# VHH binders against Aspartate dehydrogenase domain-containing protein (ASPDH): the designs that were tried, part 1

No score or structure here was measured in a lab: all are predicted.

Target 1, 283 residues: Aspartate dehydrogenase domain-containing protein (ASPDH), of Homo sapiens (Human) (a6nd91)
Amino acid sequence: MADRGPWRVGVVGYGRLGQSLVSRLLAQGPELGLELVFVWNRDPGRMAGSVPPSLQLQNLAALGERRPDLVVEVAHPKIIHESGAQILRHANLLVGSPSALSDQTTERQLLEASQHWDHAVFVARGALWGAEDIRRLDAAGGLRSLRVTMATHPDGFRLEGPLAAAHSPGPCTVLYEGPVRGLCPFAPRNSNTMAAAALAAPSLGFDGVIGVLVADTSLTDMHVVDVELSGPRGPTGRSFAVHTRRENPAEPGAVTGSATVTAFWQSLLACCQLPSRPGIHLC
Structure headers, positions and changes below count from the first letter of each chain, unless a header shows other numbers; antibody chains are not in Kabat numbers.
F, E and O stand for the ipSAE by ESMFold2-Fast, ESMFold2 and OpenDDE, each averaged over both directions (binder to target, target to binder). V2 = 0.75 x the mean of E and O + 0.25 x the DockQ between their complexes.
Where letters were taken out, [cut] stands.
The coordinates of atoms that the task and the answers printed are left out; those that the model quotes come from them. Centres of patches stay.

## First folded at step 1 (VHH)

Design B01 (framework vhh_nb_b201)
Fold by ESMFold2-Fast, scan of step 1:
Structure B01 (fold): chain B 283 residues (1-283), chain A 119 residues (1-119)
Amino acid sequence: as target 1 above (283 residues)
Amino acid sequence: QVQLQESGGGLVQAGGSLRLSCAASGSIFSDYAMGWYRQAPGKEREFVATITSGGSTYYADSVKGRFTISRDNAKNTVYLQMNSLKPEDTAVYYCAAEYWGDSYEYDYWGQGTQVTVSS
């Protein structure tokens, strides 16, 4: 970025989000001090005709040959599980699938690799409005509870395992309420905001932050994220409390709101301005 | 889960046209990007075309201008209109459903349909 040569960026994943990021990096990257050095996708055929052959990386294990400064994961939690530590050997990592970090083995391996190789793990804040305020409040010892509720039309959920048996008999149905850790394996695409919240509030973490999924048939073109937090009780028995509601326009049936790509692009830019300190950091 | 069934393949002369269809069973069709891939004998599978849930289309350079991908969400069907066919287009054509939401990609594949282009 500013004050150094171009930041060398690799993109892992060439789905909808990856395609938008690659397009932006090619069109706007140079003026922002960013250079796209590779794009990898599990199925390389998906890149044919749209990604210049010289930028296509055939084997993710060979990413070190491209000398990236930052690798952006917009693929799947399995990439973080299988390749996250190897990526951290070469570059900072921006995790687009933070639900992967609900797995304690994965989190430990990433932290160990981050510390050993002196590279940062960044997590995109996604749709979590006020993530920095939550982080600062928690760091000051002022956070006692955090609940994140996502409400969307039933067609916007992609649930697995025990949660796949859930159904929406009424117009507004709670599909899950409990620790974020119990949600992430079975709603990996609908729990990223809640995983970001758990990472923003390390005193609570994946076991202390409560995630709630609500199927609401009236939300045909919108996703709603409610964040409720409280501090410790004061002498009057009252606690500091904040309740925010974020309304995200969404195409009918979409898993995420229409602002997802723009928010992730801003996270990518923010990572390039942050110090490369070991550990897991929100951006 | 989504199940995919291709149809419309067959034998056609060079310069001819074929329209492939892929019918998806399940209520989640509209949430998926739908794609076509092909595999010729002795070759690796290659990308042909994709259409996102929002309607954006992408094509391999080898078929751009000749093939058109489209979808009908009401019929849970994706189509590939193939014009100006060449012997090099001879392959088994596979339909794929690809989830392009957020950071996750889930792929489902059909059984394939044979396209043979004679010289």
Scores: ipSAE 0.005, ipTM 0.192, lowest interface PAE 10.4, mean pLDDT 82

Design B02 (framework vhh_nb_b201; at its last look DockQ between E and O 0.27; V2 from the best seeds 0.00; counts 0 for: pae E 6.9 > 2)
Fold by ESMFold2, look of step 2:
Structure B02 (fold): chain B 283 residues (1-283), chain A 118 residues (1-118)
Amino acid sequence: as target 1 above (283 residues)
Amino acid sequence: QVQLQESGGGLVQAGGSLRLSCAASGFTFSSYAMGWYRQAPGKEREFVATITSGGETYYADSVKGRFTISRDNAKNTVYLQMNSLKPEDTAVYYCARDFGDYEWFDYWGQGTQVTVSS
């Protein structure tokens, strides 16, 4: 792998995922060539007693004073919408809320800032199993359809707008089926895996990848992700196809399963070893 | 379209009590943590209390033992019972939705004024 000196890492967001990343950065970071230089959270009180005061950033606008090489967002799509370009002025950005990129204005602003300041936009693949294989298949012209189904107990959903008004009449209800772009605004916390899939398959994108959201009352402690893809029809009328099913244990009512936390840590490590170049890159 | 609307503020003398309510709409209320913040004249907005979707509660040290946060998922409402009020509790009180546990309070109400007279 490419030789990289110590990277200075800032973490934006101190929720469950942020706490896990900060803990791992403090414990394992130095041996991996990583140095935690700040943690920021909208509610600074959440950091008291658990984040050393010298690492607590009180004003996100001051992040440049910490001279980060990489800023990791694990907070909210709104941070990417409102501050992503500002962060890119100072550092590479790892987006933990990829559903934010369903907004075309945001994607454009990040690309423009990335090119102007010569900093990469990295996007974590999260719970998307097989993301690199999807990316390579898409790049080779071998991907014709990609469908991502996410199923969990209704209590595991964080829905907005029309989806919040919909109710599940039975034990298993499809809440949404359609382009990922149409889902992300109304399920920003439950569509990140689908957004990652759209980014892994740019030939399909947010308009071509189909997202399916399923409420299933039997899934009290599990998140289930099914990824289905197919390639072009061959001479016999058959198509290459892959179906993966990932069952992720989760706390009751949780949005993020435990496997997603570990996968995000691996994405952070992987993007530190990628070339720092303009553009949006899945890691 | 997420909306939070506070009510129940007013004028009360020191030692008195008030109960604030926050009616929520436009999201799956029972799945979100909810909180209360306040902003006194000339000061920054400060944390008061939070309640998780599962009912666990957390309080600022300045209000522990005097304030109680609660929720009624059937009515999409979060409450703040404020007892033993002091003049320093005078502030605009804001209801907030937590986007994720410990990550982000992303939506805020318009606020309700609480004035505690000595």
Scores: ipSAE 0.017, ipTM 0.495, lowest interface PAE 6.9, mean pLDDT 85
Fold by ESMFold2-Fast, scan of step 1:
Structure B02 (fold): chain B 283 residues (1-283), chain A 118 residues (1-118)
Amino acid sequence: as target 1 above (283 residues)
Amino acid sequence: QVQLQESGGGLVQAGGSLRLSCAASGFTFSSYAMGWYRQAPGKEREFVATITSGGETYYADSVKGRFTISRDNAKNTVYLQMNSLKPEDTAVYYCARDFGDYEWFDYWGQGTQVTVSS
């Protein structure tokens, strides 16, 4: 469906990803039928000199005054926990921190707000290659297992709680292997692709999808995401299986690689071109 | 459990120096950017300095050339060296963890009082 006028986009978060999105929206937005209407960051000083003062939103609670059609969250899971339902009162929401949805209360509140206000919750698929194929396979009842492994240099992990105490003396160390739900609270940035996988495979969900974090000291300039899935046994007695490996260039110690930034921009564009309907949808 | 604990505050004469420390625990310290904020009585909390996981530093204009932020990843500690202190530097100083390198400060210490007498 053709854009009926510029889609009004608000950006929440002004870190590396937020800065890239804001730059693209200002440079390319008008020709794509998009208008940036606000940028919010908890520390407004980080926007100084980069974001026009008229576009800076000082209080996130006042976002309704800017009349956004889509609000893009590229900040922190706490924004989804604390403000997601309020944002959905005014606009569709693109969630950049889907690890927040591992909290059952947050997921329920977003679904209720989405249904009540008739706005969509979109989740960026991130580095998850083949997300749509996984979703279709699961919908057909053909998915039996899904395992997502993220490997990066130890300096690329943002871990807390029990995961922060994990000893990594070797060149390649498994820091976590288990249900995605158990990982998300202690690795909110590094588990986002796995959260997207859990949302793509609702028959397995956060409790059935297995997430694995691997610290690999040889990965100084890339992040690696391996996706392994299996289906039912075929006529030959062998199970259907798919294994993919995605290599994503990244600065040493960076959490977000360049391919992820590009993929997120495509997710943003997709949200503005797809039919808006209540519920949680991958893009 | 994520914890941040400041120390090193106190009373100092104008022109003097203090070194603040913030001991961190419960997370992979070396992977996070860390910052300092301050709050004077009856004023909003204001940014002072930040140091990224890669060691890049950024300062508020009011403290540039006088304050130096640094970190010791082996000790899980971030420091603020404060030189040429002025009465207007009087405030409670808070250490904070930056979740996403300029995105969001998600954990804060209890604060340490710095008083600069004229």
Scores: ipSAE 0.106, ipTM 0.591, lowest interface PAE 6.0, mean pLDDT 86
Fold by OpenDDE, look of step 2:
Structure B02 (fold): chain B 283 residues (1-283), chain A 118 residues (1-118)
Amino acid sequence: as target 1 above (283 residues)
Amino acid sequence: QVQLQESGGGLVQAGGSLRLSCAASGFTFSSYAMGWYRQAPGKEREFVATITSGGETYYADSVKGRFTISRDNAKNTVYLQMNSLKPEDTAVYYCARDFGDYEWFDYWGQGTQVTVSS
């Protein structure tokens, strides 16, 4: 962080994630060269009593007045759809809802805005383990397949459309298995890890990466994310393969496990250390 | 099926008190933040109070010091104690389940009418 003063950070969304980030920015930001310059929430009342009035932004369209260097979205993919390009006019953007990028129009708009305004689009990896390794393997042309399975208690799902109608899980039920692009519109809040994977593996993308949602009633205290990939054949003829299992402590009704909340903070810090080049970058 | 049912609304004189209840079913209640909103005639729905799964509470400035949100996980119920009621508090009060991680609620009750007379 160069001699230019602290990086100015705005937070969009004041749910669990936003609250955590705001709290940490206020407590630790100054020592890290970060300054919280605004907090926005669709319902501003939620900020009452917890966010200083001077930091509360009532109108998201006015975020430019706060002169942010980075805006962190932890609100909803709709915010990215509606305001992502506008945010990029003023600052770098850290996307906390990567499922938004499954929409091709949104992705295009963000890229165009990024290039036009010379601001970076960062994407939080969230619960995706091994994101950088996936990215590197893919960049080398070695990635053949990628499957991401999210297993949680049924109460952890927020499903829409046809997926909501089909949601009658037994003890263990596969709710969805298919391309990530087909999942994101109907599980925008439960497909962020898969979306991050799609972004980490552009050769496969949203159409090639397979997302799996599993409702498991036995998962009362954790979320489980499995990442399975295959790579190139080695000299023995066997293909490179990786299978990771991430067990994240979580309450049955939680969409996000506790470790993932911390991961967002790490993504924020990582973004601040990366060059602000146009394009989409995982953090 | 997720269900939220408000009760406890009614007519009260200014300075009086009411206690609203919201009975929840169809989900693990203790895992979710719960909230209260209100909508007055001709006005937009506005935030009143929220209580997290961990018991943290947040209030709108307009009700701070007068209203108290609480929950009983054993009864799957969230409460709103409303004291020192004002005519301006007249509205339909809605119970909501908080999404938690993000800033949105995902389920709403049908609402209960609160009328404060001057």
Scores: ipSAE 0.063, ipTM 0.534, lowest interface PAE 2.6, mean pLDDT 91
ESMFold2 (binder alone), look of step 2: mean pLDDT 85; pTM 0.861

Design B03 (framework vhh_nb_b201)
Fold by ESMFold2-Fast, scan of step 1:
Structure B03 (fold): chain B 283 residues (1-283), chain A 118 residues (1-118)
Amino acid sequence: as target 1 above (283 residues)
Amino acid sequence: QVQLQESGGGLVQAGGSLRLSCAASGRTFSDYDMGWYRQAPGKEREFVATISSGGSTYYADSVKGRFTISRDNAKNTVYLQMNSLKPEDTAVYYCAAEDYYLGSYDYWGQGTQVTVSS
C-alpha cells in the first residue's frame, strides 16, 4: 500500500478464508505494497503443495523471526485466547474471530499487550454495515441503543451449550435476544458481527449492545443482518434513528456469506492504511 | 491436511439401523467441527448433522430423533448412528470437516452409499 517499502503480512490459519487471503497476497500483494512473510496453520499438511515452503512457519512462537508488521488471524478464537498477546509483542493483529473478545480476560490481556508493545488490535467488521458511522456517533456521545439481528436458515447456525438445546418450532423463531456478551460463548461463529458492533460502540459494549438470533426457514440462500440504532430524544420528542438491512448471499447451511472473503480482504487493506496506535480498532 | 474416509454404508430394510464411520487422518482432528451430508439420486446435497470440536450437536429436522452424531477424538473418528431408517434416507452420505471461520466445509470424504429398501 506504501510507496516506500512492503508491509510485511503474516497469516495465521489456512482454512478457506486463509487460502483465499494467501492467494491474493501472493498474486496482488506486491503491487499493493504488501509482502506475505509467513503462513502458519496448526496442521502444516494443509499448506502442502499450496504454500511455498519458505513461507511456511512451523512454530507460531517463532513469528518474530519473520518480522511481520501485521499478523492476520483467520483460524479460531482459541488462537486469540492462547497467542494474541504473544503476537502483539511483534506486530499489529487483525482479529478475524472477534467473538473471542467477549471474554473479559482475553480482552484485558490483548489491551495490556497492545499498550505495552505499542501495537494495534484491529477487528474485521464482517457483515456490520456502517461500522465507522456507529463508531463516530458513539465517540460524539450520540448513541443510546444498538441492536443487531442476524436471521439465517436454522442449518446456518452452529450453537453450543444452552443455545444448542433451543427449539425452532415455527418457520421464524427467535433463538436469543439479549446482551452480546451472553451470546458469544454459545454462538462464537454466528456472533462475530455482533461482537464487532459491541467493539464499534464502546459506550454500550458487550453488555449494552443487544444481539438477536433468528432462525428463519425461508432464508435458504442468504443471511440477513439488521442493525437498529437510536440517539437521545430531541426537543421535538423524536430520537435520531438508523435502520440498515444487509442481505448476504450464502451457500445452503453455511455459517458465513459468500461475500465474506472479499469483505475480509478489504478489511486487511484498510487496516494497513490506519495508524498503528494501541487499542482495539475496527477495519 | 485432513483426509476423510467413510465406511459402514450398505443395504438395509426400512425400520432398520446402520452406523456410518468417518476416519480422519491429520494431527488436528479434535479442532475441527465435523458434519454429515447426503445426496439422494436426482436431488441436491443436503445437510444431515454436525458435531462441534466441543461436542455440541445439531441435526436437520428430517433426521432429528432418529440419527445421532458422535465423535471419538482418540480414534480420529466421527460416527452417524442411523435408526428407524426410511426409504427416503437412501443417499450417498458424505463426511466433512468444517472450516471454523467461514462455516464452510473444506475437506470432504468420497462418500458411502446407503440404500433403504421398502
Scores: ipSAE 0.013, ipTM 0.399, lowest interface PAE 8.1, mean pLDDT 85

Design B04 (framework vhh_nb_b201; at its last look DockQ between E and O 0.24; V2 from the best seeds 0.00; counts 0 for: pae O 8.2 > 2)
Fold by ESMFold2, look of step 2:
Structure B04 (fold): chain B 283 residues (1-283), chain A 119 residues (1-119)
Amino acid sequence: as target 1 above (283 residues)
Amino acid sequence: QVQLQESGGGLVQAGGSLRLSCAASGFTVSDYYMGWYRQAPGKEREFVATIYSGGSTYYADSVKGRFTISRDNAKNTVYLQMNSLKPEDTAVYYCAREEYDSSGYLDYWGQGTQVTVSS
């Protein structure tokens, strides 16, 4: 790795997270051994005037012409569902939308492409506070329950199917409570922290980690995430337990809170320090 | 319930014109970025034009000067005026809405309308 030229990085998605990532790559990338080689967004007008034209990729299918080493997805789980395996044909992939991995067909396709083309699937931890502590506890056999509650104003949700029609009769309504796998298809952009938790705790996985989605009309400019876990009962009947509450300021109606941007940049830097190896790796 | 319904497609000779309409329900078009995309047989869906909430527009290079996106807020409808049509413009044309404050994710699509340009 020490003799390599710069890691060639492509960015898929140009919303708030993508814009921050591109700005940091252009400003700090070269000194970190990273070179931005393309930016793609389905609406290319979002890039006009802010991304140098030479870096604007108009057709995602042509990404191989830019010879990326890493493609970073900061768009939507559907991009991973639709294009993840094809991206892995050409480059390592950093998944910014881990809820995509709740779909077993997608996970299988990514693993198969990863093995076939010898490229890694990296998954961003996003805004999951305590992800490494959860991983260590799970690996030691000390995790028995993990529950992640996300609360925000209804306008901050991007819900599909039955959840899109859900009523919020009071100021605070539980829209979903159950396995994370059951939530991700109907809240693909609002379940990424829960999906990251499921990946951090493979003993529980997407079927064992409980996700709770709460609509709270008082949270006009905040995203609140509560993570609750417990270990097995000891001889006295007591269990190790942790509860964290993260309050993340967000613009009204925003999907992404402000602290998530910094955390994702750190995940990108961390995965660039890892050797390319087939499989799915949390960064 | 958000819905987008395209209409106005058809068969036209090269050099001709068509106007596509996208009638929207369940939301106000002027609050969102609205776009037209097209898909020719055997090709990926590609960008054609966008109109932003403030009214500015952006076009793919292949259609600049020939196509015009517009909207009528009173009818809650987005239009694509297509002039000087070429056989290469043959495709199914889709109207799409960009998800609020997203990375360009298009959360609702119409069913599409076929445009066929004969040589």
Scores: ipSAE 0.012, ipTM 0.476, lowest interface PAE 7.9, mean pLDDT 85
Fold by OpenDDE, look of step 2:
Structure B04 (fold): chain B 283 residues (1-283), chain A 119 residues (1-119)
Amino acid sequence: as target 1 above (283 residues)
Amino acid sequence: QVQLQESGGGLVQAGGSLRLSCAASGFTVSDYYMGWYRQAPGKEREFVATIYSGGSTYYADSVKGRFTISRDNAKNTVYLQMNSLKPEDTAVYYCAREEYDSSGYLDYWGQGTQVTVSS
């Protein structure tokens, strides 16, 4: 990085995560060889008083003018659906809404654009603990099953379609259990961890990885992510197995916990160190 | 359950004033970005004003100096004071909550209230 100048970073989305990233890029970017070159948000007013006017991008279609090396999406899966390929025309892309990739057309378009423009698609692992280990196990042909359970207070769910109708105020309710691909369209904001898992485990993919949403009224100050996987059988006949439980502090009703925000910053830094080659890369 | 209910719309003459209210339930308005949007016939929905959790406000250029967004925390209600109304202000006005998370943002919307400004 030192020989090529600072890495030019654009941020798409100025929500909680976007605000955190922008703040850190402004404060620490120069020391890290990173330069914030634009911030875009659907509502530009959200940037007022926080983002220098010169860095505010009013029209996302004009992002090329800022000559970014990396564009970080932390806005919404819809942005990936609509603008992901366009972004890849100009820069590498870090996807903060991996649930978008559950749409096969979107995934294909991103891959095609990635290859065509010679830019990488990076995907943030988010709240997925052990992402690299899952990836390695899968690459070795050892992954047999993978289940990701997201449990939070009912107020933390943002459900759409049939899942919205199924939402119940019970003390502990399984809202969904099934393939991640079936979940993402109706829980795009609550399925990112599962989506990341699907990407980490391509042998199973969106159709093979099981996502579970659990509404738990006792979870008032944290999100809980359980990852359960099975691997190959050993000499004794017992199968390799892993079960991780991640307790992430979260404000009541929040969709995202605090540790995930920090983790995303690490993903941003990590992807800047990875080779910029076509394809989808978890970071 | 998050709910937003707008009220206060109606017919007013150019130069007149209206005060819209957005009654929120299921959450505390002071914890979120709250905003007003409007949609005129045949046009896209557009931003009008927002009030931040910290109390800062921002306005669209078209309404700056004429409209004021505020909130009453005790009543859990957001207001839009609209002065010096123009025919161009005719639209359905929507109250919105924007929540930002790791996947971006979520909008909750009211049903809207009609504002008609006659020339």
Scores: ipSAE 0.012, ipTM 0.305, lowest interface PAE 8.2, mean pLDDT 90
Fold by ESMFold2-Fast, scan of step 1:
Structure B04 (fold): chain B 283 residues (1-283), chain A 119 residues (1-119)
Amino acid sequence: as target 1 above (283 residues)
Amino acid sequence: QVQLQESGGGLVQAGGSLRLSCAASGFTVSDYYMGWYRQAPGKEREFVATIYSGGSTYYADSVKGRFTISRDNAKNTVYLQMNSLKPEDTAVYYCAREEYDSSGYLDYWGQGTQVTVSS
């Protein structure tokens, strides 16, 4: 049964989010039926003195030797692109960098590996409030538009290519407004919530969901996520509409806010309770 | 062992230029997001500039057009070219490495180099 323990969990990435997950898995994992079996980081020196040496995995390609049931990616889209299919050979995969799935080749490779090896690809919802409601509305044919806006201090963004040059002077500047697919390659670390939204709304997908990045110099300690959606027009000309605003405290310059860390832990726990079914699933 | 060592700080008059260097050891700078941060007396540490693993750059509004971040992969060194310096640029400048993972955590810092801009 999918809900049986102990579940063998591997963690890929030992940044702020990875450190929080590893700490919780070591402190609370045993009582929850979870066993941490490896931690991998590109720079193994970051694990020195904090991760038991026996749990440190030096070569990610050797992960199968640790026999994980779930591998949690809290690293970088590049890991999903380069190693996602290999991970799926051995375990279910919880993707912390869903912006990687905006690349059609990567998404196809993960789906093919998922089907071939009978393992699930889970995507953390991150800062996306109401992901399950969006998914259900879309499945019922009730979704026509979805717009996700992320606003924070410009120092909280990690922008590349055309987006790095897009910033205009002003206290509140729209850096990007358009399809999520056009955003993810140039803001892979700041577009994960929008990627999750595209995956929650497959009728719209990466090409139909609109992502908006706003640099707001007043938001020195806060990330704000606004989700706006609408349904089809009814006979009276009115549409179903929802607007939510989520305020997530963050340290100045941080990419990941505190509420996102808590939500990710909940996503990890949810993955361990869900059936191992092939395909991409939101947690 | 990962180390970051800054150099190039000093005293300069307003309108002058300085070039800061950050020599890295124990890793390859092109594999990471690298940044410059500064801290003036009595103020919080603030962001100045980053260079991303792909080579793209981003600057704080206060320095945009005046400062240029670059790297030399052969020397494994990150630079900050500072032009048109102002007294307000006076601070200790720190080189930092941002982890490879998606969290944006700054995992290593240099010791800092003092920049003082006189009027």
Scores: ipSAE 0.097, ipTM 0.552, lowest interface PAE 5.7, mean pLDDT 87
ESMFold2 (binder alone), look of step 2: mean pLDDT 85; pTM 0.862

Design B05 (framework vhh_nb_b201)
Fold by ESMFold2-Fast, scan of step 1:
Structure B05 (fold): chain B 283 residues (1-283), chain A 121 residues (1-121)
Amino acid sequence: as target 1 above (283 residues)
Amino acid sequence: QVQLQESGGGLVQAGGSLRLSCAASGSTFSINAMGWYRQAPGKEREFVATITSGGSTYYADSVKGRFTISRDNAKNTVYLQMNSLKPEDTAVYYCAADLWDEYGSYTYDYWGQGTQVTVSS
């Protein structure tokens, strides 16, 4: 029934995740109904020799000339802060850095642009397993607490501000424990799963969801994400509770494990099949 | 922790040449790419040239054919050979190091203090 031409995809960011997505779009995109129309990176030298020159976009502000249907952000929250609304003028936006949405001004600007231009803001679920179950539980009024703990080797963290000076005196050190909103500005790359959790649980949001960062020197080859939630007390006095543990293999010093890269590709494919309606939606 | 130190700036006549150097120290094993940016008074900082750890180079259109970026990995040093200099090339030149990570290095760039290049007419 649908004889739509290929979805025109632009990629913003050419780090490990961006490189994986660009490689897949070039190799598999045409068969999947996707056409890569541009790649942008703040430092264009990173694209040299691997991205065809005709696909390299020099100025992100000129993205409208490439007529994208979807722009995928796999760079940094600053791109969302500075250019998210401009991107939404031209295309749906898949946000790879949802920690940007912890800034209320940014969230408001994206929602306003989304409504004005009739384009969707999609957020990749990333390492957050059970996002739809969390969302449904919250919508039913059944969510009371949500806590997301990210444990990695210290070399896997990219921390800023007060967290950059954090000392790991033991083999397992809690670097942060508190509302996700207080974490995102200082751990923009390591808080994305927690930001996705806050977006999945709007009754709690960025101020009610608890994020925990743990430096664990024994985790040389994996990242661990624990999601703990509780619901209402039942007739016997026990509360509904769910605990999930995701072990994600990661190269030493990597921020994002291999399973999350694969999950992001699936999120990209999924959002191309979802209804394009205004607002912020998990995929 | 990476520290960048520029050298080689100065005053030169139009049509002349300068060679800038940038030495990186500290945790240099994490550096993926090194490059040069410049900022003229009252203007925004703009890209000039970059070189990846593998040796791939890219240049701003305004400097192509005149500037050459090169790298000595054994010395953790990047160079910018500037030929046929024009008065509009007058700016503070900053060295930058991009770190490798999953999403790129948009925020984890290390910057030097800058070196002044002044091209007289």
Scores: ipSAE 0.014, ipTM 0.238, lowest interface PAE 7.7, mean pLDDT 83

